VH-VL binders against Large ribosomal subunit protein bL25 (rplY). Designs and how they scored, part 17

Target 1, 192 residues: Large ribosomal subunit protein bL25 (rplY), of Marinomonas sp. (a6w1c8)
Amino acid sequence: MSLSINAVARTQEGKGASRRLRNEGLVPAVIYGGETAPVSISFKDNELLKAVGTPGFLTGLVEVTVEGKTEQVLVKALQRHPSTGAVMHMDLQRAQADKAITTRVPLSFINAAQSEGVSKQGGRLTVESKLAEVRCLPANLPEVLTVDVIKGQLDQIFHLSDVILPEGVELVSLLKGEDHDQPIARIGKSKR

## First folded at step 5 (VH-VL)

Design S40 (from Oa9 with heavy chain S54Y S57R N59D; framework fv_rolinsatamab)
Fold by ESMFold2-Fast, scan of step 5:
Structure S40 (fold): chain C 192 residues (1-192), chain A 123 residues (1-123), chain B 107 residues (1-107)
Amino acid sequence: as target 1 above (192 residues)
Amino acid sequence: EVQLVQSGAEVKKPGSSVKVSCKASGYTFTSYYMHWVRQAPGQGLEWIGEINPYGGRTDYNQKFKDRATLTVDKSTSTAYMELSSLRSEDTAVYYCAREGYSSGWYEDAFDIWGQGTLVTVSS
Amino acid sequence: DIQMTQSPSSVSASVGDRVTITCKASQDISSYVAWYQQKPGKSPKLLIYAASSLQSGVPSRFSDSGSGTDFTLTISSLQPEDFATYFCQQYDNYPLTFGGGTKVEIK
């Protein structure tokens, strides 16, 4: 998916969200990394709200256009107001085609209803982790990682090693060794 | 030496207007937002509004928006607060205060304050 | 409007005492809080900004802690010049608002 959002350049930099920018319906952000200097920008809050609600915006690559120039970035940090949920600030890191990135990708569990554990043994899939940290080149970044639970039996526990990895994608936890192969889901007894 | 020097005390009748001045020195006047805050005798602080001396853009506390007017004179490095339709409850010390960082973005705290101007509204 | 509730309204203390003043915002203001000291007949003086940054020239006995909604100003060893009224202020959103003040009085 190609996600994009327009931004306006700004010269003022704050320690966080600026109340004056917010009063104008703008949200401050900074683009950093790569070989060029950091750039202070702002987003219209209504456009940003729509973008943040779009699948993949917070986890995938985003195209940001500032003064006619488009850059590919990752959302590395996002500050929200706890009670209102309004975005107050964003940190955006430039993506480089030849450099690996690390980010979190949603896990999708498929074929639970068709598994023997669910269909014949009265079990139900319980998801314990909804995200996995991956390392890959920007071009190889998946929108989702799948876990096929088709062969699951009642009481089966699924681990990070059960994730189906696309070419060029690694799980950060598994790079640290087999002892970091954490549980992510299980088929347990169905309780109404 | 950064200083904000305000005009002297005023005694006004209900329904009149008062205009308080705040002369800045020792820094670049147009690089810092100027705020106005009042304090009724023995009470707390109440924010009236702010002005950017560079462009003259203002933001007001809604409580004062219909009565307060903030202006600046860049040639004399002086900020002004005019308050109209005065009432007895407007009796207070009025302060000008500089917002701390030169860009106005990093720090929205008031690092330099004027000495205050007592405005007494009585019939 | 964001309400800043400051407590206590007054405290009686002696030189050398540890004084703690609290300030509660009616909603999350992150770290956009400042503390001011005001002596009788004088203008307020900035002590602390951005919840933890000590203003230049302010003694290290002044410190603050907190983020979000709950903030605390601490004077670790009260000195004679510290008898004053203290105010917290939020600058996260318009209108800017102040706490009601805490008067630190001689015991």
Scores: ipSAE 0.069, ipTM 0.534, lowest interface PAE 5.2, mean pLDDT 84

Design S41 (from Oa9 with heavy chain S54N G55S S57R, light chain N93E; framework fv_rolinsatamab)
Fold by ESMFold2-Fast, scan of step 5:
Formats: sequence, C-alpha cells, structure tokens
Structure S41 (fold): chain C 192 residues (1-192), chain A 123 residues (1-123), chain B 107 residues (1-107)
Amino acid sequence: as target 1 above (192 residues)
Amino acid sequence: EVQLVQSGAEVKKPGSSVKVSCKASGYTFTSYYMHWVRQAPGQGLEWIGEINPNSGRTNYNQKFKDRATLTVDKSTSTAYMELSSLRSEDTAVYYCAREGYSSGWYEDAFDIWGQGTLVTVSS
Amino acid sequence: DIQMTQSPSSVSASVGDRVTITCKASQDISSYVAWYQQKPGKSPKLLIYAASSLQSGVPSRFSDSGSGTDFTLTISSLQPEDFATYFCQQYDEYPLTFGGGTKVEIK
C-alpha cells in the first residue's frame, strides 16, 4: 500500500509513553501477532502526526519498516494524552497474506442530493453509521465501502445489506445472521 | 545499605561555579536515573534535572539549562552537579536523589535521597 | 509547567487527630504523584508513590486517595514523630514539580 512509516526498535517494554519518550518526540508502539514474537518500536511524533492524518492509516493496512524489514500491520488500538490529544501509544497487529483480517472501513453514501427523497420529497440523509466492520484477506481490503442511495424515497431506511461489497469482502454483522442487518442511514423529513 | 553521600558545604562568590558530588553505594549505579533537586532556606523543592548514569543522557529544567551540567563517573559510582554563574538566589541545599524504577520506560518517585549539600553564595 | 497547589500551608493538630493535606495539579497527571515527608535538617523521605502505593517501611496510618488532578494525603492518627513538612510531587511531565509544602505541627 502507499501508506508507510519508519520505526525504531526499542529494547524496553512499556505500556504507555513515558515523559522521557515524549520529550524526545518519540511515540512507543508494539507490533504483535503472526508467527514472530512481539516487537517494541517507537515512531517520531512528527511523522506519526502526518501519518495519522492520512486517510486509511487508522483503518487500513500500513507498512512499517523497522531495521530494514517491512511488515504490513493494522492499527488495533490508539492511546491519546488526556488533555492534549497527542498519540501516546499504539498497538499494531501483523497482517498475513493468507489470513483474514477484521477491521472497520469508512462508509460513503453517494447520490443523496439526487435521490427523489431528498430532491423532491423534502427529505435529508441522516447517517447513523460511518464505519462498517469487514472481514477479508489483506489484499482485498477496500479503502471505502459505498452505499448508493439514489433510489431513496422519503422515510427510506438503508441497512448494511445495502452496502456494495467488493469481491472477497464480508460484513461481520451479516455473518451473524439477518437479525444483525442494522440500519446505517435514513432519508427523513427535516424542515426547521 | 543503599546510600547516597554528598560532598560538604560550599561557600562561593557571585559569578563563580560550584560542583557538588553524590557517591552511590549498595546498588547498581548505572541502573537508576539520578536527579538533582534544590531547596532554598525555608522554601520548597525545585527540580534541576536528571541524568541516565549508563548513557550520560540528561534532561534539565529549562530554568537551569544554561547554567547546570550533570555528569557521572561510572568507575567511582559518583554523580556530579555543576552550577555556573552563581547568584545570591542560588543559596540552597542541593540534593541528589535516586529514581526508584530501574527501567527507563516507567518513571517512578525518588526513593533514596542524599543528605544534602548547603551552597551559600555570598561576597 | 504543571502547577502543584498544596493546602493548607500549615496545620496544628493533636496526637490522635486525622490530618488531611490536599494537592491539586493544574492538569491531569493520572496517578503520577508522590508524597514526601521532610523533618527539620533532614532530606525528604518517600512516603507514597503512584498516588496510592505505600513505600516500604512507612506506617499504614499514611494513605493517599485521588487520581487525575485531585489528591489527598491522610494521616489517620497523628503521632509525635509525624511533625514534619509534607510535599506532593508530579512526575508525569517535564519539568518535575513539587507542591509548596504543608507544615504539620503537633499541639
């Protein structure tokens, strides 16, 4: 993928960013999973700020290079400083080409303004879920999942089953059965 | 068993420098950060800085960065604090103190303190 | 810098009294707070670290409560040897900072 970041291996095991690491402009992280042992690493704060602001970094596959070796990982947890919001720690899970991953992907709703419910019936689209949990092989992970609401009428409810799925991608909720086909958006009356 | 023993009292002229020593015993000197703290007469505690005795890496309170220098001598298990350009307001008891956690990743409180060194700055 | 505001600045109490000393941080420091006791002419001694952990050899009458910004040192039954000045300290952020101190005098 195009998303990549360099890291430095660390010899010390910690569960949060110490004041010393923060003073050096470093953010600790751990890479775990797969066949190899967990590795403690750190990122430069300025590089991490830039990366976190990049679409897909927190939700997609990221290439992390440590001591010349590159691994594909997913961000599984992110700890922020209570008052500043600065990233203090990250948990990164290794991705393997032949093993399915579970992660959340952004939902994009297209053609709302062109729908009859919005354009002719005085409705507006209200998004109830901005993310959907998917299961797929790393190579099949989409950057975004699309919901086409063009045929939406006033009072229409859109569900997870309305999401356009690429080949090889499953919605985790739908694997649990039809009773988990949750609403994700509505076209409702909005005047005020 | 674990002790920090500091050098004796000093009387210095304004504009001069003072170097206080802190000799550690009873533990692995290079495994614990060493801190320096001062206390003016009748006043509270003020942190000067810290040093990693293994690497020599230091972090200073910005107030003292231009005048304080922290060093160590591993062979004698001794830490030093040098303060230059002394002023009357630098009159204080200076303490060395050991940070209780030996890992550089988790910070801890000061579990062992030196007995203090009185530095008097006068003409 | 994180300001550690300690109150009261002094207190006089009788043997057996419950004494409380408060310490307020100007921002969230989680549990990275320590308490020290200093007797006249002596170096400070660690009483409590990580907000609630009692240092080895410290009597159980000393305890701390709190997290985030508000911390309280409690001496459940004051003894004559507890005459001293008490300081709180944050060690979450540089520079490390101490409270102004509370002088405890036994009546």
Scores: ipSAE 0.049, ipTM 0.522, lowest interface PAE 5.8, mean pLDDT 84

Design S42 (from Oa9 with heavy chain S31N G55T S57Y, light chain N93D; framework fv_rolinsatamab)
Fold by ESMFold2-Fast, scan of step 5:
Structure S42 (fold): chain C 192 residues (1-192), chain A 123 residues (1-123), chain B 107 residues (1-107)
Amino acid sequence: as target 1 above (192 residues)
Amino acid sequence: EVQLVQSGAEVKKPGSSVKVSCKASGYTFTNYYMHWVRQAPGQGLEWIGEINPSTGYTNYNQKFKDRATLTVDKSTSTAYMELSSLRSEDTAVYYCAREGYSSGWYEDAFDIWGQGTLVTVSS
Amino acid sequence: DIQMTQSPSSVSASVGDRVTITCKASQDISSYVAWYQQKPGKSPKLLIYAASSLQSGVPSRFSDSGSGTDFTLTISSLQPEDFATYFCQQYDDYPLTFGGGTKVEIK
């Protein structure tokens, strides 16, 4: 399901207002790009914390509603407090239905435990890349990309070309040629 | 493309007021905060205040709060800084500067600056 | 007020040199620091914002590093056009404040 979050338009901007918003449990953000003027908004910190923890929020399309207006955006930047990890600021870039977007999508590795490499050869799956950079129209953006490792043997290396691609989705690295087919996981000797 | 063009140099007597203009072009005037900064001869940069051209909201450095007035004219995309009760210490180049928004809230850096207006206060 | 202290006040350097300028804030300002270049008789020009983001059109020889209270502007290979005065600025809290400036002058 498409991720959504409500935002409040900011009545004040500037350094003092940002500090005041944080004291009220609000996180400042800006929506920019496309044909519409930039809009300053804020999110409730408890709602934003929950949203950021939801798969696809930082990597996929998000619908932001402010004052009854809904826009599709991508999270361009997320500023966290270095010690607490709390979200302090967020940059949101507008998406347009007819323009290809480039973003990172989580990789899901399935059937590792059922593979010969893991079940019978004493190996374990080691994930080297948890995300893959994709190019697609917004409507085609997947929430996750799957890699099926069921046929994996001990010492097998899986590459970006092993990713199962939905229609309309391309891997950015593979657009540069087969020599950019980077390893993403392997079944190696158990370190237990 | 994007420009801030300020009014010309002024020579003022102590106790008088000066009003400097800053005409914006090449962008949507109401989408960006406008700041005013001064630089006395041989000295560093000093922030005077800010204005939101869309709402009229202002915030001032306390040092200037009782003497500085920031305004805008949306119809001409022009910002103004008026400084009253001028003293010799107010002799400086006065700049308007646009606050960037392309990278989000935490990037309140001044990406476009006016050419500066020299205000000389002499007795 | 947050005080921004720059060191050195001036530095003499030759083309090709690595130049470092330090800026120290009187309190934690996270990454809310910008760096500006100013040539005599000209307006300041934005070089770096948010402690590490290079402004569009600024050469890659300019970089910043730092956290909390200590920030450093580095010019990795000084060019003739880099002889100027450099200012740091904090934008974490009001009033916005600038460092005293560092003049980079020809040796």
Scores: ipSAE 0.015, ipTM 0.451, lowest interface PAE 7.1, mean pLDDT 84

Design S43 (from Oa9 with heavy chain S57R, light chain S30W N93D; framework fv_rolinsatamab)
Fold by ESMFold2-Fast, scan of step 5:
Structure S43 (fold): chain C 192 residues (1-192), chain A 123 residues (1-123), chain B 107 residues (1-107)
Amino acid sequence: as target 1 above (192 residues)
Amino acid sequence: EVQLVQSGAEVKKPGSSVKVSCKASGYTFTSYYMHWVRQAPGQGLEWIGEINPSGGRTNYNQKFKDRATLTVDKSTSTAYMELSSLRSEDTAVYYCAREGYSSGWYEDAFDIWGQGTLVTVSS
Amino acid sequence: DIQMTQSPSSVSASVGDRVTITCKASQDIWSYVAWYQQKPGKSPKLLIYAASSLQSGVPSRFSDSGSGTDFTLTISSLQPEDFATYFCQQYDDYPLTFGGGTKVEIK
């Protein structure tokens, strides 16, 4: 419930050209999936700007309220204006309690400064992947995945298998086999 | 069968006005925006404006804003484009076109066009 | 206004040829581009909209590619009925604007 936003159902007049909606300070979106037909909605651009700036909005479950009804959704696609970064359109997929979802979750690296590689060996943590693709039921979706680098030595490479997984959460890459245990960070030499 | 049928060719004097009609059939008239586009002989397409038949809301190309008036008659499912203060440069085929319907942005192109109305402005 | 620049203005081709037409927008329009075919004396016909969505009833030999500012319409194997003028159009912002057109004519 950390993340919620109100939306307005698109009327007949609101359907069609998104340029028209943007001129009115509205951002079009579609809610689809599950047992119910797709629904066209719009967000007020100032409310959406605040929501998009909130950690977890684009990666986690979001509660969207339309005409008093609240649905849990995932942001599956986002169209941005290339030069301004303004959100122009969103595709929102309904979350179903009994169906696994696949999405990307931020990686958080902890204890780098306390590692021997950084504190004693003059190294620096370099993050090569900021997100990991997970598969889980909606109720089990974490806001962040943690990688503890406390044991890191100079030249240590951390892989997806080093991620601390909550119960019910799987890393998609690891389901594909050992050869998909890709590097996500390393402690390398500081330039000097 | 979805179709747009336009009024017949017009010959007008410079300084006069012309009013072109576009009768829609085969769909719910008030559910789709109607656009007007012109094409001078042998040349490209130029957008004049759009109207929502439901509420009457219009948006115009600034080039035509002071001379073009878009209206609709919902009872007859007919759209109208009136262009005033005609000049020889206004000689063109004028089209009405329906904007497609979209749950997002993907169907907003002009999917159905009228047959065109030739307007000739000559002294 | 968003300027849509088409090239070439004309192309001479034979039946069976691959034809490509390019359209450049003066600013980023994302995927809000439509392509139209117009035959002499006829209204334009919608071919493709929103970057690669083929209009119902349009042959699969028509395709497009591109996003942002650079767009291409491709006819993979030109047929006799494809000799026509083609226009790109942006529908991202007002006023809506069209390219100058590309005439595909018999060699």
Scores: ipSAE 0.017, ipTM 0.545, lowest interface PAE 6.4, mean pLDDT 84

Design S44 (from O3 with heavy chain S57R Y104W, light chain S30W; framework fv_rolinsatamab)
Fold by ESMFold2-Fast, scan of step 5:
Structure S44 (fold): chain C 192 residues (1-192), chain A 121 residues (1-121), chain B 107 residues (1-107)
Amino acid sequence: as target 1 above (192 residues)
Amino acid sequence: EVQLVQSGAEVKKPGSSVKVSCKASGYTFTSYYMHWVRQAPGQGLEWIGEINPSGGRTNYNQKFKDRATLTVDKSTSTAYMELSSLRSEDTAVYYCAREGYSGWEDAFDIWGQGTLVTVSS
Amino acid sequence: DIQMTQSPSSVSASVGDRVTITCKASQDIWSYVAWYQQKPGKSPKLLIYAASSLQSGVPSRFSDSGSGTDFTLTISSLQPEDFATYFCQQYDDYPLTFGGGTKVEIK
């Protein structure tokens, strides 16, 4: 089930300062990319707040409906008010079926409790990275990437190359060479 | 060429009203908000208010809300600022300015040449 | 209201100098700040918007840095035509407010 949100197109008459829209409970955004011109839109603040709190909205594909037309987009930039956390502006990039996208996907570590490092050697899994940057076609974008730590021993370090990759998904760091295979988790000795 | 051309200087008595015009050309008048800003001689800039030329919707600086009236005439692409109950401290150059239209272009990209209003007895 | 405090109120400089002007907002305005140049007897001219975006036609020697409450306009190598008064402005919230201005004077 795709995440979706309704938006209102900003007409020529609706052009203006972001503050004015915010004063009316609206958040400005721009949809850009593909072969079509950028479109200025706005979201109702309460609907956007609910959507942003939904898992996958900021990292996955989102369906935006404007004037009865639905497009798949990816959130590329989000500006928040520093003290309130309120969303001030969003940049949304159109997803094209034949064009690879780059985004961050959550990492899920499984079987830590069953590993020898945790169960027999007094270790504990410490996660150093919760996200990984991926490159894939929109249709291949996973909701989560899995790291199986079942064979982990005490003092073992897990790297990006330990991530289980679905068909068509690449890790951006690994495309730059083996010297970019950064640590993402470790089984270390338990501390107070 | 995009331009805002304002009416000429005025000398007014305390308690009277003044109406300054701002004629727009070179762009679609109804697509951009128009703002009014004043500057007392040798002083800084002070925002008076804004108007949407399409629908006539206005927002005012609370300091001026009881005395300032912003209007537009779409047929002539002209904006107006009327300020009533004039005082000597209202002596200033009054500017109209166009607001940019999208994203980060909400700043005032085009300004009128200014209209000096002098309030004296 | 959001108060915009500029410093210094004036600075004396020579052609070729690096000039910096500071603007401080009384509350977080994130990047909703613009900078204007005003020459005597003339209207203000937009230089920079959204804290870091240079208006088309404005020389690259003008730049801005900062976010939140503290903003700095820099002129990397002052030219004769740059002697003017500079104003910052916030457009985050109503009423829109301007800094008090900084006059850049020839030394």
Scores: ipSAE 0.013, ipTM 0.522, lowest interface PAE 7.4, mean pLDDT 84

Design S47 (from O3 with heavy chain S31T S57K, light chain Y91F D93E; framework fv_rolinsatamab)
Fold by ESMFold2-Fast, scan of step 5:
Structure S47 (fold): chain C 192 residues (1-192), chain A 121 residues (1-121), chain B 107 residues (1-107)
Amino acid sequence: as target 1 above (192 residues)
Amino acid sequence: EVQLVQSGAEVKKPGSSVKVSCKASGYTFTTYYMHWVRQAPGQGLEWIGEINPSGGKTNYNQKFKDRATLTVDKSTSTAYMELSSLRSEDTAVYYCAREGYSGYEDAFDIWGQGTLVTVSS
Amino acid sequence: DIQMTQSPSSVSASVGDRVTITCKASQDISSYVAWYQQKPGKSPKLLIYAASSLQSGVPSRFSDSGSGTDFTLTISSLQPEDFATYFCQQFDEYPLTFGGGTKVEIK
């Protein structure tokens, strides 16, 4: 599923312009990368708040429409107000069809309630990592990565190598070596 | 030659209003924001507010919002600051300053010479 | 409001001395700090803006450093014309705020 948001091009850059945009309920952002020059844009803060709250917006491909032209981008950075948590600025990187991208994808753990560890041994699934860093071409970017815990026993630890990978998708941590196979979840005692 | 020239010193009674002018020359008046800053004798600088001369849109320091009014007259390239309900603690030098742009907006690159407003009695 | 805490409030120095003035923001303002020089009876003059950008005509002995919350203005070799009060300013958030000033006076 493609996520989309509208933006308005802006001609003035700098801290003064950004400060004024925020005062008007607009959030400044920059689209950069690819073969085209960077473009300064702004989002309405209410629309951006809704979009940021949507699963996949911060981790997946997003379609940004500026002056009738739509580009696919990834959110590479965002700055939040220290006290309010409101988004103050965003950096968006253009996606290119033939160039691998690196981003974080949500992990979904299925069948925990049906596992023997949870259903019969009094355990509870504790998720330690909600995201995994992947490398793939934009067309191969999944919305979610699945971990099937159906065969889990009490005290079992699940690692990145337990993630079900679609074709064309690699886990960045596993590319660094076998000693980077980090724990992502466990079935632990539910009492205490 | 870019410059900002302000009106002369004022002596006002408590409760009155003062209106200070700032005449710009040497640049396109509507291209740059104009700010107002004050400095009480021997004290630091305090920002009052800003105005976009193109559309007249203003942003104020909340401390001054109820008493300060910033306006412009594009035909004469002049900015104005009016401060009402004057108190003795409003005695200060009032400056207009241009927010410059040369790849960055973030600095007051040109300042007026200042207008001393004295509130007494 | 973002509080700009400037130190020291005054410093006594001699011609040729290295003078360092610090400015601390109460929250992260990235690199958007301007520095001004003010001589008695005169308007402030812009020295440095957007951290690291020296205003045209300002001598190279003036430099700055810092990002986030901690900023420094340095005068590498103080000259007679440098005796003045110096102010930092943040441009990150409304209202715009200034440091309390540092008076550089003759030892």
Scores: ipSAE 0.066, ipTM 0.542, lowest interface PAE 5.8, mean pLDDT 84

Design S48 (from O3 with heavy chain S57R, light chain S31N A50D S53N Q55E S56T; framework fv_rolinsatamab)
Fold by ESMFold2-Fast, scan of step 5:
Structure S48 (fold): chain C 192 residues (1-192), chain A 121 residues (1-121), chain B 107 residues (1-107)
Amino acid sequence: as target 1 above (192 residues)
Amino acid sequence: EVQLVQSGAEVKKPGSSVKVSCKASGYTFTSYYMHWVRQAPGQGLEWIGEINPSGGRTNYNQKFKDRATLTVDKSTSTAYMELSSLRSEDTAVYYCAREGYSGYEDAFDIWGQGTLVTVSS
Amino acid sequence: DIQMTQSPSSVSASVGDRVTITCKASQDISNYVAWYQQKPGKSPKLLIYDASNLETGVPSRFSDSGSGTDFTLTISSLQPEDFATYFCQQYDDYPLTFGGGTKVEIK
């Protein structure tokens, strides 16, 4: 599975051009980076609204097709309408097969209900971080990172070092040192 | 010098149409959007619409879209605003104005002298 | 529509006075605001664009401050030629809209 969206190349530039594109139901964006020149594009606002609502679109790798050419990009910045939240502009950075990317990936905590801490000791899993910042080559980017809490006991704290890492994936916080191994979840007492 | 010269004052009856011209000189006509703005006597400014002289693409203020028509004649570097179904409240000075360079100034840097349109019977 | 509210509607001032005119947008327009000066019987003249950029040939006594929704035009030391009506305008979204105008009158 991959996230994909179609785009139209554009020749209009600047403030007036962006206002005019929005009037046509189009959202301006720019693809930049890599060894090739920046490309100005636009998305249909209906298609972009659906894409932005899809988990991973704003944090993961996205395939953009413009004039029959598909590129893998990361959403680096976006501007939203203050009251409606609609996307008004996007900056998209090209991903290169041989260059590491940094992005946030969802954390999935599995087997909490089956753990002794929850099932037998009256505990409840409390998630403190739902995302982790990873560094990897584009081909190695996972859709989700798992934390297996099956062996968790009451009062146990889970840290970034407890995340199961696929081959080629690093956690950015752990690259900064052992004292950045932050808590991400705990099994604590519940009122039961 | 960059200049926008508009046609002369008009007196029209209710229900008729008026067509105001705006002749550009001193710059590349097709490189800048042209806007139309009106001002009722003693009142503020009201935007009517814009046109790209290169392709003829227009965007209108919804208030005027059913009555206003913006066109250009590239051979004479002239923009036109036609307003139909005139009412007494359409009495105003009508201006053409050039939108400045994208990325430098998108404001109206050059204005025509204005055309007074009076609607009365 | 984005509403541009100017205050005051008029101000009486003397040569040498500091004059401030406020313009409030009904929603965030970033820096996509311009200010125009209009003298009786004449076309508007661009003073300031992109909130803070002074148009070429406009005296440095004119300045704008503000961002987002609140903008203020300041004339630091009013001159005889500055008695006029001033308008703010947004060009962030359609339709383009102007403030109601502020008339700077001689005291």
Scores: ipSAE 0.092, ipTM 0.546, lowest interface PAE 4.7, mean pLDDT 86

Design S49 (from O3 with heavy chain S31D G55R; framework fv_rolinsatamab)
Fold by ESMFold2-Fast, scan of step 5:
Structure S49 (fold): chain C 192 residues (1-192), chain A 121 residues (1-121), chain B 107 residues (1-107)
Amino acid sequence: as target 1 above (192 residues)
Amino acid sequence: EVQLVQSGAEVKKPGSSVKVSCKASGYTFTDYYMHWVRQAPGQGLEWIGEINPSRGSTNYNQKFKDRATLTVDKSTSTAYMELSSLRSEDTAVYYCAREGYSGYEDAFDIWGQGTLVTVSS
Amino acid sequence: DIQMTQSPSSVSASVGDRVTITCKASQDISSYVAWYQQKPGKSPKLLIYAASSLQSGVPSRFSDSGSGTDFTLTISSLQPEDFATYFCQQYDDYPLTFGGGTKVEIK
């Protein structure tokens, strides 16, 4: 399963057209990339508001259906209204089955309460990074990356190399070299 | 040549309505949005609203939404602005203006000559 | 609403002078600003659109520069026919709004 949203194709460009679309409760967007030409589309603002609030929509693959055709895209940019926060425009990049994508995936830390460091040594898990940048084919993109801290002791520091990687998924930082294995969490002394 | 020709000056009593016309020529009337703008004597410009001549769909400045009505007659290539419940503060020159298409930016490239509406006793 | 603040409200200049008129938007409007010239008793005429594009038939002495919120109209060498009031306008969002105008008076 992936996130899905319907869109309507637009044939007109220009600031007047975009301004009118927004006034009608429609949000303009562009799908680009891959072998086909860019396509101008619009979303209903009510549907887009719900979608943007859904975990993974801004970071993961999204299925967009336009005139009965469905494509997988990644949200690359969005513009928001300065005071209301409403989405005013979106840039969507096509995902190609045979081309690697780069995006940020949430980190989930499991078994902290069951670790020796927390349960027996009076420690507490402190998360320093909530996201990790991955590179993989679209089919291999995970919804979440897991860090198992079950064996953690007091004062243990967890790094990007401690992330459990699904098959076909690489961490961008680790591709740059050993000195990019950044700390992501630690079990520290509970203070007070 | 492309031109917009408006109806003549009007003098109206407070509480009445006025309907100004704007006849387009020299281009395909339904291809361009039409806007209405007013200017009190010696003052600045104030946007009233816009209309799509092909579909009749409109967008209004909220200040005028309750009193202004924009319409078109495609058979005569004429746009209309009706303003109701007139007050002395509505005394102004009213302009129609065409929104030009530049590919990615739109501005008012052709303007009517203006219609003076005076609201007094 | 997007407020367009124009300055100065008036300027007196001699033929041949360089005249600069400033327009400030209350929020980022990218390049979606136009400039109009209005002579006494006449309708406005489009000079510049998209912040920097000169309308066909407008003399090259007129130019605009700007980014985001700050825009300037420059007349490089003022001519007698340039006596007029100049207005900026944003067309980024509804309602469309105009600056208060700058009256250019030639000595």
Scores: ipSAE 0.111, ipTM 0.573, lowest interface PAE 4.1, mean pLDDT 86

